# VHH binders against Probable cysteine protease atg4 (atg4): the designs that were tried, part 4

Target 1, 320 residues: Probable cysteine protease atg4 (atg4), of Schizosaccharomyces pombe (q9p373)
Amino acid sequence: MELMARFLERYLHFAPTNTEPPGTLIWFLGHSYKIEDSQWPEKFLYDSFSLITITYRSGIEGLENMTSDTGWGCMIRSTQTLLANCLRICYPEKQLKEILALFADEPSAPFSIHQFVTMGKTLCDINPGQWFGPTTSCSCVARLSDQNPDVPLHVYVARNGNAIYRDQLSKVSFPVLLLIPTRLGIDSINESYYDQLLQVFEIRSFVGITGGRPRSAHYFYARQNQYFFYLDPHCTHFAHTTTQPASEETFHSATLRRVAIQDLDPCMIFGFLIRDEEEWHSFEANQKYFADIVQIFDSEPQPVETHDDFVLDENVEDHL

## First folded at step 17 (VHH; from y2 with Y110H)

Design z1
Fold by OpenDDE, fold request of step 21:
Structure z1 (fold): chain B 320 residues (1-320), chain A 121 residues (1-121)
Amino acid sequence: as target 1 above (320 residues)
Amino acid sequence: QVQLVESGGGLVQPGGSLRLSCAASGFTFSSYAMTWVRQAPGKGPEWIATISSGGSTMYADSTKGRFTISRDNAKNTLYLQMTSLKPEDTALYYCATGYEDWFGELLSDHRGPGTQVTVSS
């Protein structure tokens, strides 16, 4: 109880200003909160805190010639964050520790940084310690999911930019995570995408966005009007392993962070969880509201090679 | 692109006062917590103060009561009013976008080139 009180105090103390009028909605991974006053809803704050955040880690063993992913691993960590929260949503009966074990900083963990590094090399010829782009990250997640059928989540990555093909998806069992790596502009998000981007957060199956930062990556999970709330992976904690588990608290963010739409980087991955046929139909029906972000077709017309031209910078946040 | 430019540094005698400014551009200033940090030669960076987007403030013990952090969102400017300056306050002072996590670690995304403050008799 004391911890929660301190948490709330801290959250409120360093939270961004809620400048939006009462009556505004906060959209949060498929549901909404109503703002009744100038303060942040407590439930919103608790739910934000309860999200899994996977950050940089140090003291990692067996990671080639490296011991940390600090400086280069932000896309991977943010992608892990998206996947972890997706799994939590999909399987609420699973304990947090069980989910976190999938992302342990050890080679044997199915979605470990080790596995991402190995897969990046295999699929995209990325050397250990190099930055991942959105497409590469998606490809890695898809392949790692395929290699780990014991994790009951399938992954479908949009093809040819941002297209979902019904004939391909029909071959994938539920539940399925749809990943849409896309670029919504050159230097910034094109204003033509603004409304669609806002609509994406109102979709029930929405499970977040990875990327969205210049030459870096965050996990975006909520929005209020044109402000987007995110988890930041750029804090380094000690490695989490089965034999030496990290504190659970290191997987939560006690800081509410948001950014305005004009400050978002256009490079990002959209995630949608489809758990059954009904949810798919709902997704299809709502796709018209963000049709330039996600496209749905019956079949792929011709094979097209996709290039991941996204480069991340070594943007390490200063720990002061 | 995020730009931060610190100014107002200089040479001051012990017990003197100085006001630092940080001009911010390239981001929605009003949405971010801002932080002052300093770094003396041969030492690591030291956190001084943070102000939230809403105006809430926090100070390091070393500067508490002597320094005041403030902001003008309309001008996209961060300020640090320093009083009762001591020789140990001699450092390069940086403005940074920042936030504090649950563990009390101050994180910053960007900082400027800094402004030199020298306190000497």
Scores: ipSAE 0.005, ipTM 0.277, lowest interface PAE 11.7, mean pLDDT 87
Fold by OpenDDE, fold request of step 21:
Structure z1 (fold): chain B 320 residues (1-320), chain A 121 residues (1-121)
Amino acid sequence: as target 1 above (320 residues)
Amino acid sequence: QVQLVESGGGLVQPGGSLRLSCAASGFTFSSYAMTWVRQAPGKGPEWIATISSGGSTMYADSTKGRFTISRDNAKNTLYLQMTSLKPEDTALYYCATGYEDWFGELLSDHRGPGTQVTVSS
């Protein structure tokens, strides 16, 4: 079977039925696709496939006494996925291999699982092999970014849950990835956040959501009405290293997956990429549409740090 | 085995029209989305238009309203009707399988040798 035909066949084989009426929009990281015939647009499928998916890996060397992150690394991998796609969006001229090298499963790679594990221990006293929460993950990304100035991306983590302070952000150079670790409810997302959550996907600077699953973490990148599409990190592939690179295919998902808003876990990390002052102004202007999810203030009244080190585990993917 | 052969290029004055063709062989043409791309001297490849296997069309903003992509599956041929041509449209035009991905990269390795389009007074 020919490559593209095989791809489409594979992709559509497990795809959920598009039950939404023609004329609806799919929002994909701030862009939209129109549904014309109740089928999945081919472009949407190809774009979804093109996203980087960083999943569990086995055969990892130098990872303490472990050789795999299977079973505990889902938040880290989903965070890596968000960061990798953010970097691709920010620097489209960079080759895929170059981006993937930053996430290689070796200690020297800037955003390796090794670095996350080490940083988790250092910053949050998380032992190797333990699950990361959203706040810990964000803190690790920020610190690792700071330690790797050769990667031209700064990271600002929202404080006090979901607050961006202008005076702090002004000290950060562009481009900057905004990470907002927040909880939008107790057991499920509070309905008061529904409209704002939907609106987030329409923001041009939006680069995805990490978390959002009970006892697990996915990367959410698109929505159609109240259905959210995600990449699942829970497939284990062999380690990717500079000397033994994994197949590029292992960094792509050939399965279209979605979940209804009612089934989302309220624990989430929101990512927004701001590349210049104009994009920041645009972000501020649009913040009113999701003001309860992301808050913007001039200055922090009291320096307080919050932690939400939730334990996440494997979850079954729903193709409904 | 897969072959794409572009034709129809040439020299044309500003405001003129050209119709490009791409003859496809060695694969099931009707099963593939097809794309036109161009490359001007000193510039990278630029996506122009895509037509899905089902016939849905997409256009770059730079060519939208002036160019029309179409296909004849019975003839295994892809077309690009160009109108209101500008000097900026001068480039080597390629036919390719598939879509440009989210990051602007073609998802296919199959391209023809290209046909030269030159727009000048």
Scores: ipSAE 0.355, ipTM 0.714, lowest interface PAE 0.9, mean pLDDT 89
Fold by ESMFold2, fold request of step 21:
Structure z1 (fold): chain B 320 residues (1-320), chain A 121 residues (1-121)
Amino acid sequence: as target 1 above (320 residues)
Amino acid sequence: QVQLVESGGGLVQPGGSLRLSCAASGFTFSSYAMTWVRQAPGKGPEWIATISSGGSTMYADSTKGRFTISRDNAKNTLYLQMTSLKPEDTALYYCATGYEDWFGELLSDHRGPGTQVTVSS
């Protein structure tokens, strides 16, 4: 038996100094940790490291004339990160390698960058190498998830901006991933959203936020007061394929990163995972705390229909 | 050579008590969070309790209030005091470094071979 280093010290190379006072809570995907000293709670560090981080890759084959997404793929990679962690929550019996295979950098993998690029061109006329925006990312995830029967997950993208319709949701099977693409300001997050944004992290069904500017998209999973912890896709590793799998360590962050609310980009995708009816009722009961971010209605407004030739009036009688 | 060795298991009557020990060597014990896990025959591993390097404790709901985790850093030893034992507590109990992560996986570089606890009339 070989000597072993401490696990956390082996895999986590950097964490910033905690600047918030003792007693401050950290909210991580609807769960909280209390700061009892100037140190980060060990459990919080373990949980943060356990999250899948999908980053830029090089040596990619079959992606037209490109072999890397460095510099243009960060929204795709951050969206893959949100989806991968969601699937890991949905299917805890699956091995990590089985989840990662779904995101392999090859055309046959259902959530590969190849599939995102193809779907982005098909649905939104986005060429390979162009920026993927939040709406394009949501549409792609929904369509790609519908095509993957091996790991079922219904993806419901908010309609008419940020609306969820009960009658549409009641017709699908759990688990359901709700994706709400929205913009919370022009250049930065409008202060009127601050409290709602903080409250979203306290919701048990919350599975993170993907968002940012071109070349600057991230996945956000935790907050402490007005600081937000994120996973950074802007590191390039060699491609992950079935025949040459990447090391699992390339799918985890070695650095704890946070950013102040003033520096957040207002373009965001909010993710909520609803695994059964009880989680739906809990989400619905708590929606009032972020009502400007997510709206819930009974049914979508019906389109107006016009008949060209005749209109029947049941209350009109012919007169002599 | 990192080594964790559990002891103190055995046969006990329902309602009884038992104290498990985990002797550690080959690493700086006081710097690690330590965890007890159990595995019943034909079932997957179940997290029981964790104690941080600083002494903070966490417990699974199934054993909360009945089991107490503690450590003696001077003796490099981890303990699990079990009381009010039930037949469903029958399992192989082992110690490990680290925590159960967000997804329910034990992120551990090392674990011991375990000690059997059997609760039966």
Scores: ipSAE 0.234, ipTM 0.615, lowest interface PAE 4.0, mean pLDDT 85
Fold by OpenDDE, look of step 17:
Structure z1 (fold): chain B 320 residues (1-320), chain A 121 residues (1-121)
Amino acid sequence: as target 1 above (320 residues)
Amino acid sequence: QVQLVESGGGLVQPGGSLRLSCAASGFTFSSYAMTWVRQAPGKGPEWIATISSGGSTMYADSTKGRFTISRDNAKNTLYLQMTSLKPEDTALYYCATGYEDWFGELLSDHRGPGTQVTVSS
C-alpha cells in the first residue's frame, strides 16, 4: 500500500503537465478514462504503473560475449514488453512472477533476450549485439511462441503489405496475437494516417505499439488526443533470473511519458490480441477505421518476399 | 498493521437495500483509493467500485446505477450503498485498499474479512 502511494507520487512528480481540457478522454489499450479536471486520473496512473515494462539488463550470463543488452536491445525489450502485457491480458489467472519468468535473463527462458538473439541469428542472420528491426522482432516472437506450446499463444505476423489473410488465420487456434509491422511515413508519420493511428487505441483488442521513436523503440499503450504515452526500455537493471529474481518494481515504470504524434517515428509494430471468434469479428468490423494500417484479405495471392525495410537503432545517448 | 473491517451485511429480499461499512485503521485512510469487491461461492473476486483519494468514483457495469461508493475520511470509513439488490448480488463483500490493477488483480492482501450479503426471497 505504501509502495503504491509512492509510485503514484512519483508519477505526479515526473508527469508532464496535462494541457488537455477537461472532458478529454485518455484511451488505454482500447479502454477510456474521463478527465474531470486538469489532473491525471489516479486510475490511469495506477493502470499505467501496473503494466509490465521490460528494460535493459546487466549482469546477464550466457549471452554470447556480452553481459548486457544496453545500447542495442531496445527493440527486443519493447517487444518483450508488448508480449508480456499481452500475456497478462490473455491469462489474468497467471501470477505475475510466472509471466516474468518467461522473460528471465537466462537461456532457458522461452522469451529471454538469449532466445531473441539466437533466433535473430537463425532467422535473419543478425549477429549478437546488433539492433533488431520490427520485422525481425515479429518473426522472432512468432517462432519462439511456436517453440513453446506451453505458452498458449499463437502469433500471426503480417508479412505482405500489412495484410492479414483469413484463410491463414482460420488455421490457427485462439488466442492469437496479431503483429503488424508498419511504416507510416518516411521521416515522420504521414498526416493521412493520423486519424487511423488515433483510432487503433480505441480498439478493444489493441495491446500496444512497439517502436515509434527515432532510432529507438518504446512501448506505446495509451493516448490523449494526439499525445501518446509510452514505456521506455532504456533503463538498465540487474538481470532477472530464476535463481536471482529481480525486484518486481524493476518491471514497472513510475514515470509518465508522452510524445506528440508529430514527433513519432513512422516505424511501428501494432499488436492486437484476438481471443475468440467473436473478438475476431469485432476486430474485422472495426478494421475499417484503420484500414490503411491493417489490411484483411481472404487469401494470399502470391508469395511476396518480405524485407526488413528498416532497423531501429539505439538513441545516440546510448552510444555515449 | 493495516486493518479493514467490513460490516452491514445480512439477509435481504430482492429489491431491497443494504449499506455496507468498512472501518479502516493502520494507515492514512484519506490518502488512498478504496475499493469494494465481492466473491460469490465458486466464483473469483469481482470488482464492484472504487473511490479515489480525491473522491472520484468508478463502478463495474454489473452494479452501476444500483450501488454507490462513498467515504468519510474523518471517520476512516468506506461505504457501499446497495439498492435494487438481486439474488446475483449474493456474495461475501470486501473492502480493499487501492485499485484493481489493469489486469484485474485485486489487492487481496489488504482487504478485510468480508461481510456476507445474501439476497433471497
Scores: ipSAE 0.352, ipTM 0.725, lowest interface PAE 0.9, mean pLDDT 89

Design z1
Fold by ESMFold2, fold request of step 21:
Structure z1 (fold): chain B 320 residues (1-320), chain A 121 residues (1-121)
Amino acid sequence: as target 1 above (320 residues)
Amino acid sequence: QVQLVESGGGLVQPGGSLRLSCAASGFTFSSYAMTWVRQAPGKGPEWIATISSGGSTMYADSTKGRFTISRDNAKNTLYLQMTSLKPEDTALYYCATGYEDWFGELLSDHRGPGTQVTVSS
C-alpha cells in the first residue's frame, strides 16, 4: 500500500480499486501481468504511465477560424496517440521530445491536427471541425506516413472491410502498421465477438485500438477480463508547438481508466505493428483466434463487371 | 539522499557462479522496486531483472533461468545470484530503483557505480 501511494503521488494521481481476484491476468499490448495480491502490479502501472496520451488542445493557430479541437478532435487525437506510441516502438533510440515534435499543433508538423484536417478534406471531403470517422482516420494516417521521410513507417489499411492481402503486403518494406477499421456490432459489441476481442490483446504485434462515437473516441491498450483500459483525449491543454513546447506532463495520463465491455462502442480501428518477416509469420499464425476481426487472403479479387447500381468511395465507407 | 553500492563482482570461469549485492541507504528500501542492469564494453545498458516491493520478480530472456533476483528488506540489500555464467555475461552490473517501462526507459531516481563481472577462460 505504501509504494502504491508514493507512485500515485509521483507519476499517477489516481488508480481505481482492482476488483478482479488474485490470479487474474492483465493483457497489455500482447504481454501479461498476473494479479498476485489484489493490488495493481507495479510494472503495469509504470507501463501504462509511459504511454503517450495526445489530447485536445487550445490556442491552436492556423486552423481556419478555430483555435481548439475541443469537442470535435477526439478521434484525431486518439489516432495520433496510437501512431505516436507505435513510432516509439519502432524507433526506441529517438527521444520522447522528437516523437512529440511530429505531432506539434502547427502546419509544419507531419502528424499535426492541421495535417489531419487538410488530408481529411483532400481525401474524404470532410470539412474542418467535422467528425473524423474510422475509415477517414486510417486513410489520413496512411497518406501522412507515406509523405514523412524522417520516420519511415508503411501503413497498410485493410481492404474490402477487414481484409489483408499477402501479395500487397509482400511488396512493402518493414516496419508495417496494419490498421483494420471495423464494426463489431450495431449499437454495442455483439457477444459473438467478445472472445475474439479479448484475444486480440494477447497478440504480440498488437499496438492498440482507437475508436468510438463523436465526442467519445478513445485509445485502448490493455484489458483485464472484460474490462478495457484506455487513454482519454477529452482534456484540453495549451497547444504544443516547436517554439513553445507543451509540458511533457500533458502527454501522459495521470489517471488509470477502464470501461466494461458492455459500454464499449463497436466502431473500432485495430492496430498491429509488423517489424519483420518473423513478426508477420507470428501474426499470421495467431489470426485464427480473431478470424472475424481480421481476414488474410493471398490476393485481392479482380472486379467483376456488374450493373452500376452501387458506388463506394473513401467517404462512403467512413460514413457507413 | 539515495546511495546504492554494488559488490560481489570479479573474474570467474565459464559455468561458474557469482552473487552480487547492492547495499541501499537514504530511502525506505522496502517501498521501492529494485532493478539490475548491465553494460558490456561498447554497448548500451541492458535490463536484467526487477523485483517489486512485494517480491514479484521479472527477468530478461537472456538470463531467465540462470539468474535470480532477491531482496532482504531487513538489511536494505538487493541481490543477484548468477549461475551458469557465459563469456557473454561479461559486463559492469548496476543496481537501480524502479522499473524499465514499456519503451525501455528506466523510471529510476538513482543508479549505483556498478561492479565488474568478467567471465573468461
Scores: ipSAE 0.243, ipTM 0.612, lowest interface PAE 3.6, mean pLDDT 85
Fold by ESMFold2, fold request of step 21:
Structure z1 (fold): chain B 320 residues (1-320), chain A 121 residues (1-121)
Amino acid sequence: as target 1 above (320 residues)
Amino acid sequence: QVQLVESGGGLVQPGGSLRLSCAASGFTFSSYAMTWVRQAPGKGPEWIATISSGGSTMYADSTKGRFTISRDNAKNTLYLQMTSLKPEDTALYYCATGYEDWFGELLSDHRGPGTQVTVSS
């Protein structure tokens, strides 16, 4: 916590900049702050700077022929950021360094870039050093989390695009991280999604958005009107390992960054953390406000069963 | 040389009132948000209230308008006015710089030794 006090002191030395009028709300992961004057609310600054930010690293060992993810790893790093902050919420009794160790830049760490790269090749045939898209990132997170018994977290990736099925969720134990990879437009976000995108930030279970294009992925955690605040993974620091831990400062941002909704990439992963049954029911009750982003159904439709399949299987010698 | 020293604790009957003070020195008090935290025996720290450098206040739900945080920047002093006290308010109360973070971790960077409040019949 000494780190955050030092960041705030340096930031407050430079005059804060808020461009929106008094009375405007800032929505931070389902919680709001009211703007009272031209300055940022101090609590908002503290909360923003307390988020774990995982960025590019250099001097990485054991990563094929590479020693850095600079230029290709930003989706992986933004996804690690979302996951690290979720684990921080789920396990507040763990020290920050214990959470960060799970993301160490070494093969033995369960959520290392090594594990993402290996899983990306295994599940999605993505070669090491190639761009990780939103779908690949979701698949990797789900598999890596299921394989990690130290810090239990079930990851449910939406089916059939953006669908969540109640009967499938009833079979898993909390906490559950819902990941919804989706595309809200072609080159930019279609205006028909604007209101729903804004509503998502007001949801208590919301834990952020990871998304973007190659070399331009970010983690988005707050909004003010149609401006979205994000953590930037595109800074390179030396690798974090258990024998040579990186400075804690390299896992935090001391700068507010925001982007207008018109400049957001439409490829996104929406994250929602559900820790118990009451949080699930609250999420369900609010889903109608962003129904085109997330859909909830009782059960998944079965694969099509047809007379042709039955006939073909039964009469193999009459079919090529 | 940052120093925070609490005072004003003591024994009080249920329904009573106390005013706690926190004297600050060794830093620019007016530039920092200030927080009251309490810790009951056998429990972890519990955030009570925060007042920003500009005077905006925030309260834990458990207070329901019973506690009032305030500051006097001219005297470098933070206050907590407590009313309608209950036995469950019994705890060591201490002041700290800053806010409870997003993850619910209470700030411990600069804190005082605390003042005991005991509410019993």
Scores: ipSAE 0.078, ipTM 0.541, lowest interface PAE 5.5, mean pLDDT 84

